# VHH binders against FYVE, RhoGEF and PH domain-containing protein tag-77 (tag-77), part 6

Target 1, 198 residues: FYVE, RhoGEF and PH domain-containing protein tag-77 (tag-77), of Caenorhabditis elegans (x5lx76r375to572)
Amino acid sequence: KLHYAAVEFLKVQNNYVQYLKEMAVLYPEYMERFGKRVGRDLLASHNGHENVVLQIKKIMVQILPIHEMLLKEIDKVCSNWDSRYPNMSKTIGTFADFLKCCQPFLDNKADFLNKLLQLRNEDKEFDEATYMFETEVFKRGKKGAVIQQLDQVHQNFMRYKLLMLRYSEYLIDDCDEKEKAQEAIQKLENVTQAVNQK

## First folded at step 21 (VHH; from z06 with S102D D104E)

Design aa1
Fold by ESMFold2, fold request of step 22:
Structure aa1 (fold): chain B 198 residues (1-198), chain A 123 residues (1-123)
Amino acid sequence: as target 1 above (198 residues)
Amino acid sequence: EVQLVESGGGLVQPGGSLRLSCAASGFTFRDHSMSWVRQAPGKGLEWVATIYTLGSYTEYVDSVKGRFTISRDNAKKSLYLQMNSLRAEDTAVYYCARSTYDEEVGDTEFDYRGQGTLVTVSS
């Protein structure tokens, strides 16, 4: 079912944009509100460095606009969909080159993990606020801890590669869209290899 | 503190129309896909329609295509279902739901829903 494969790009991209907003907007705002209630600045500098929540925010706000643009373009493809003229491959291929925008986050992921663990161990109010964020925002336990959410940036590439492979399998062997699909798959593979090597 | 409050249900004759509304609070409404689901007497929940975050792409169960229209107003944090050409088999409690795509299963899940509004289609 070619249309269902195309729509899955929209569903996956919606999820990823939500993730970026959770980390860039919701988590810092939650920590600020919780801190106000307890008379603390939970986002204050720690050990001579900017708070890790703010460091993550700064990188995520650079990534988010690119993915919001991709979401809009995927939505347009789905909203105007005609299975006689499938056309998702150009959109994915065009944006594949820009998906390396995540590299600054990936370069710092281990440091972010260590800083989060250290803050949670050393600051009881930071730890409680993070636990409450996980409980209230990830409600019903369907998501993991904030630490596990750091993997979403890396996993995004794997999702798009798999989606393109499956979409391509549902295409009839016409020359235009199938060829564009293979080009998009190659671009995604190149980005995945570049990201995995760092 | 997620809240979804449905309204607009009632008794209508076959061929009639109703408009359901859902007021949302406690989350950033514009960032979430939203759905209507329904439960007919003696049945389980049935997905009816989904609208995505930009308000343009929509999906419907086949039995309501052409008769029902899902829409949203992100500024008012509201979800709507315009139901036309109602049939007896549309009788159900209709729920507003916040929907999330479960990538592992490949299916849509509903992580919050309201208490529902009853639609009865009877001569």
Scores: ipSAE 0.600, ipTM 0.837, lowest interface PAE 1.6, mean pLDDT 87
Fold by ESMFold2, fold request of step 22:
Structure aa1 (fold): chain B 198 residues (1-198), chain A 123 residues (1-123)
Amino acid sequence: as target 1 above (198 residues)
Amino acid sequence: EVQLVESGGGLVQPGGSLRLSCAASGFTFRDHSMSWVRQAPGKGLEWVATIYTLGSYTEYVDSVKGRFTISRDNAKKSLYLQMNSLRAEDTAVYYCARSTYDEEVGDTEFDYRGQGTLVTVSS
C-alpha cells in the first residue's frame, strides 16, 4: 500500500501538469487555428483589455515550470522506489513553499470567469471555438467545461495535502519519514492558509 | 485527428519474443501517458503496461512482469512493447492506448486506442 500511495503522487501530478498545458498552451493555440480558418483574430483585445485567454496564459506559464519540476522529482522518487526507505516527504516538503506561485491566478479567478463568460456570450465565433476545444480535448475524460477547470488551481492544494495524509497513514509510527511527512503536511497547510488570505 | 497504429504482431512459439510498435499522431505525444492493453479471443480488455510522460516510471500487470518491457521514444512519437518468454496465455490482440489516470476510480482510463495487432503464441 505505501508504494501505491507514493505512486498516486505521480499520477495526480501528471494530471495537473496536463491541465496547466491545456490552459496555457493548447487553448490559445486552438483559438488561433480556429480563428485562421474563419478569418478572425479570436484572441483580439476585448473592451479595451487584453483577451482573457491570453491573460490566463500569462499566469499559467509562470505556474507550469514549477509543476514540471515537481513532476520530474516525483517521477525520480517513484522510479527509484524502495519501500524499506520511503522518501516522498522531502520532495513534497521542498516544493510546498513554491506552490504560492498560483496566487496571482487565484486573486483574479472570479474576474477571469466573468470575462470568459461575457466574451462567449458576446462573440459567437469565440464561443463556438471554445466549445470545440472543450469537445476535442475533454471528449473522453472527466474534464468539463473550461470554466469549471478554472477551479483546478485551488483544488490542487487540497489534493497534495490529502495525498500526504494517505501516504503518512501507511508509514511506520515514530520513524524519520513519518516526521518528515508531518512537516510536509504542515507546510501545505501553511501555504493553503496563505493563498486564502487577503 | 488522433491516430494510433500498432505493428509487430505475429505467430510465435512459446518461449519466443516479439517487439510491438505503435506510431502516434494528431496529439502532443510527449505530454501523455501511454499504455498497452490486450484482448484475448472472447474475453474483455486487460491492461498490460503503462509508461509515464518522462519515459522512466513504468507499471505492469503481474502476469507480464519480468517478461515484457514498455518503452517510448518521444522524438519519434512511438510506443514499444518488448515481449519475451511468451506463453500461450499471452495470445491476444494488443492495442496501443492513450491513457489518463481517473482519480475518482483510482484506475487508468483509455481515451483513444488503435486498431490492434494480433499476437498468437502456439506450438
Scores: ipSAE 0.617, ipTM 0.841, lowest interface PAE 1.6, mean pLDDT 87
Fold by ESMFold2 at other seeds, fold request of step 22:
Structure aa1 (fold): chain B 198 residues (1-198), chain A 123 residues (1-123)
Amino acid sequence: as target 1 above (198 residues)
Amino acid sequence: EVQLVESGGGLVQPGGSLRLSCAASGFTFRDHSMSWVRQAPGKGLEWVATIYTLGSYTEYVDSVKGRFTISRDNAKKSLYLQMNSLRAEDTAVYYCARSTYDEEVGDTEFDYRGQGTLVTVSS
């Protein structure tokens, strides 16, 4: 029913905010703690450049506040939900333009992947620490390897579009909310096209 | 290390009330959705309720809606379950759990669970 479709926005957004915190906070902190135990700085500069984990962190820290704001607004919609007056579309439509904040990450995704693989191949302790992070943090959550988690940023756009399409399916035709849902879907499609060009 | 410690279980008569508490440590409590799950004698694990990180949106299994209230105090790193109008069928070990939505199957999963607290509803 319409309520379940609306609530799925909250569940999906909560997952994504957790992903951003894992990459921006938990992974770098884990690498620091592991490094201290083995007497190494696992996040030191590599090949004359800032460590790739810190490069990813810097971008994720910029993305995270926008998505925390969206989570708060979605939670507010769900917590005050009345199916007679559905109102998720405005929230999603308002934030759609801001979702392109991920563009710097997507522009650099291939480079981040290559540098992460290279560092894991060249630094045995970095590789072991990353493997242990994957097994200890992802174990019950069923999240894949850190490399596979780089796809979450792109997949998140597809999730919002899918969620809006399903939500719109349950709306009554010719109502104001259905019109706002179509506007939000169009904004999401425009953002998806912009990020897919690269 | 993640730790979840439940308390507040005990023996109660049908129609009675109990309040369960869970003390959390070893992780950033406010950043995680939290759930209560239970295991009745001879049965599998059953999800009871979930509360999201902001403390406002909640979900319940149908059999407890209107009788149970989940809540959290992020400052005290504590999760609660107020159980009213208890029935014999509510007899179970109740576990505090850290939870995540699995988008692939459309269901909540639990990555950490406490030791449990026994609730017995009997005359």
Scores: ipSAE 0.510, ipTM 0.790, lowest interface PAE 2.1, mean pLDDT 86
Fold by ESMFold2, look of step 21:
Structure aa1 (fold): chain B 198 residues (1-198), chain A 123 residues (1-123)
Amino acid sequence: as target 1 above (198 residues)
Amino acid sequence: EVQLVESGGGLVQPGGSLRLSCAASGFTFRDHSMSWVRQAPGKGLEWVATIYTLGSYTEYVDSVKGRFTISRDNAKKSLYLQMNSLRAEDTAVYYCARSTYDEEVGDTEFDYRGQGTLVTVSS
């Protein structure tokens, strides 16, 4: 039903904001605490470059505020919801162009993956700390390894496109809200095209 | 270590009110959706209500709509359930739970739960 489709945006966005906080805040903090217990700096520079966990953190803290604002706007739409006057499409469409803020992460994803794999293979204590973080924070392996979760940024675009398509299915044809839904879907598609061209 | 400690249960007559509280520790409370679930004697767990991280959007099982109000205080790391117009059918152990939406199954998962507080509604 249209209301449940709208509310799923809130549930999915809550999950994504949690993911961003896990990668931007919780993972670096966990690595610091674990390192302190074992007498190591697990976030020290590696091969002449800043530690990959800190590089990821820097990008995620740029992305996080935009997604916190989107969460706030989605929450407002859901909290004031009236199925006679559906209005989610404007919120999603307004924020779609700002989702480009993830471009630095996407440009560097392959490098981040390689650096994480290398560090886990070369540093046993980094590897153990990452494994413990995965089992304690990512909830018993349901979300998979940190490395597998690097795809969440791209998957977020796909999730919002899917949600917009499902939401649009319940809208009356040839109405303003459905037109805005198609505009939001197009913006989300354009963001993925911009990523693929780089 | 994640801890959820419920309080405020007791014995009340039908039509009465109770306010349940839950004190949370060991995690960043403001970043998690929170729920109340309950278990009547001899029955399974039943979801009662969920409140999302911003404290404004809430959901309730149909049987309690209009009678129960879920709320949270992120500064105090506390979750609340105001229960009005209580009925005998509301008799249960009430649990505070940390909740996450499972996108694959389309349902809410509860990854931590307290020990519960007993609510008995009888005359």
Scores: ipSAE 0.605, ipTM 0.832, lowest interface PAE 1.6, mean pLDDT 86
Fold by ESMFold2, fold request of step 22:
Structure aa1 (fold): chain B 198 residues (1-198), chain A 123 residues (1-123)
Amino acid sequence: as target 1 above (198 residues)
Amino acid sequence: EVQLVESGGGLVQPGGSLRLSCAASGFTFRDHSMSWVRQAPGKGLEWVATIYTLGSYTEYVDSVKGRFTISRDNAKKSLYLQMNSLRAEDTAVYYCARSTYDEEVGDTEFDYRGQGTLVTVSS
């Protein structure tokens, strides 16, 4: 049970790093390729501002390296796992302090959503390209629309808190690892509260 | 276009070994967990092994632990399965698959797989 709870951190973090790469790399690249095919720059400035896809990319590129390092550390914990000496809590607790790196994205999420909706409504080729990206890259609708994926950054905090609670459930009471798990949970709660205040 | 091309199958005696390979193209190989799945004659698909993106953490179905080794080479965009101490029950078509964890269900899904390579273990 404890080993499976630890491994779920790896599976969830792998998904999140993939999400960040989809939004930071794959989506802008798809829009460039589609644009070249139809003779348009789909990432050109809109209403006097940088295109929303590029604005999202710039922020995601700042978040991604932190989460790639977290993935690497979680992988190390799982690869060296010994249930007699569980040790996931330090890794999660250490990286909880740095999860505030998402604040610029969260501060702008409503604006990104509005700009993306507006651009899809006003530019038919942008809308078609986004739809094709959603159906070809998001596994034909299983991940939903790009707009719905803007929530993944916020939802990631909820996932880590849930994972820590489940992991802590399987730890022996009154052990060092359980104490570290409670510390990590508290850090995640503090970050979640700070992020929700925006 | 995502493509996965398996090779290395064949006829082998019980106790023998084979090494399967899978060449991947059309996606960023290093960003995806990869799996081997197999289908025995007249049966459904069975998960065999998974390797995660960094090439370090691996998982196996109990029936192959200690006999099979999954590995990957991200630079060559290749996935491998070393199969030792083969048994008759290992007879199957083996597929290379790209795997995704479904957090809502709590289980691994396979969103693309290749055409397969046949492994026959018979005297």
Scores: ipSAE 0.595, ipTM 0.837, lowest interface PAE 1.7, mean pLDDT 87

## First folded at step 23 (VHH; from aa1 with V105T T108Y)

Design bb3
Fold by ESMFold2, look of step 25:
Structure bb3 (fold): chain B 198 residues (1-198), chain A 123 residues (1-123)
Amino acid sequence: as target 1 above (198 residues)
Amino acid sequence: EVQLVESGGGLVQPGGSLRLSCAASGFTFRDHSMSWVRQAPGKGLEWVATIYTLGSYTEYVDSVKGRFTISRDNAKKSLYLQMNSLRAEDTAVYYCARSTYDEETGDYEFDYRGQGTLVTVSS
């Protein structure tokens, strides 16, 4: 029903903010701590360039505050929810344009993936530290390797579009909220098309 | 190392109240959704309640709605469950759990839980 569809936004956004913190904060910090234990700087420059983990961190740190604000607004909508006056669409529509903030990551995703794979192959202590981060920080099971988590930025756009489509299905026809939902869906379609062109 | 330590369980009469506490350490408590789950004798784990990171949004299993209140204090890294109007069927070991929503299954996963605290509701 409509309330469950609205709450799904909170659940999905909470997961995404956790992902951003894992990549922007926890992973670099883990690599620093592991490096201190083994007497190495695992985040040192590689092949004359800044370490890929730090490059990813810099971009994720730009994305994270925007998504923390979105989480706060979604939480407020869910906490004050009244199914007689549904109001998620404005929050999602307002933030749809801000979701373009991940474009620098998407422009460089293939390069980040390649550099990360190379560094894991060439630096055994980096590889071990990354493996231990995956086993100690990621939930055991199918929650994946760090490399698989690079795709989460792209998948987040798809999730918002799907969530809005499902939410809109439960709205009554010819109401203001359904019109706002269609506007938000269109904004998400435009953002998705722009990022898929890269 | 993630640790969750429950307390506040005990023996109580039907209609009584208990307040459970959970002390968390080894992770950034405020960044995680938290749940209470319980296991009655001879049964599997049952989800009871979840509270999200900001402490505002809460969900409850139908059987405890209106009787139980989940809350958190992020500064004290503590999770609470106020249980009122207790019934015999509330008898269980109650676990504090760190919860993650699984988008594929539509359910919560509990990647860490404590040793539990026993709540017995009997005359």
Scores: ipSAE 0.538, ipTM 0.810, lowest interface PAE 2.1, mean pLDDT 85
Fold by ESMFold2 at other seeds, look of step 25:
Structure bb3 (fold): chain B 198 residues (1-198), chain A 123 residues (1-123)
Amino acid sequence: as target 1 above (198 residues)
Amino acid sequence: EVQLVESGGGLVQPGGSLRLSCAASGFTFRDHSMSWVRQAPGKGLEWVATIYTLGSYTEYVDSVKGRFTISRDNAKKSLYLQMNSLRAEDTAVYYCARSTYDEETGDYEFDYRGQGTLVTVSS
């Protein structure tokens, strides 16, 4: 059970890094290519402001390297795993505070959602291109639409908290790893609380 | 368009070895987990192995553990399966597949696969 719980971090983080790349890299590139095919710049400024897709990209390229680094560290823990010396808690606890790099995105999530919906309503070529991106990139069943990707940044902290709780359940009481697990859970709770607030 | 092209299958004696290759194109290979899946004659698809994006962590179906090794070369956009100590029950068409872990089911989903390469293990 304990090894499976530890490996779940790797599987979840691998999925999340893929989602971040979809939003930070694939979506803007798709919009650029689609725009060239239809003779339009779908990423042009809108209402005197930078296009919302580019605003999202700028923030997500700040988030992505932190999560790529976390993926690398989780991968090392899993690849060298020894159940006699479990050691996931330090990795998660160390990166929990760094995960606040998502704060600028979450502060603006509602604004990004509104601007995306407004653009899709006002610009039919933008809407078509986004729909095609959703159907071609999100062909996997539960992966969701572009709007769901905005929620994934927020939900990621909840996933890690739940994963740490499951992992901690399989640790023996009053050991160093369980104490570190509780510390990591507390850090994740604090980051989640700060992220849900202003 | 996503394309996966397998090669390296053939006829081999029990106890022998084969190395399967898969050339990938039409997507950013390094960003995707990859799997080998096989289909024995008259049977359904069976997951064999998965390798994650960094190439370090791997998982195998129990029946091939210790005998098969999955690997990848992200620069060459290639996936490999080294198969040692082959047995008659390993006879199947082997498919290279792009894979995603489904957190709800605990299983892999395969959104693309190649044409397959036949491995026959017989005396």
Scores: ipSAE 0.471, ipTM 0.775, lowest interface PAE 2.5, mean pLDDT 85

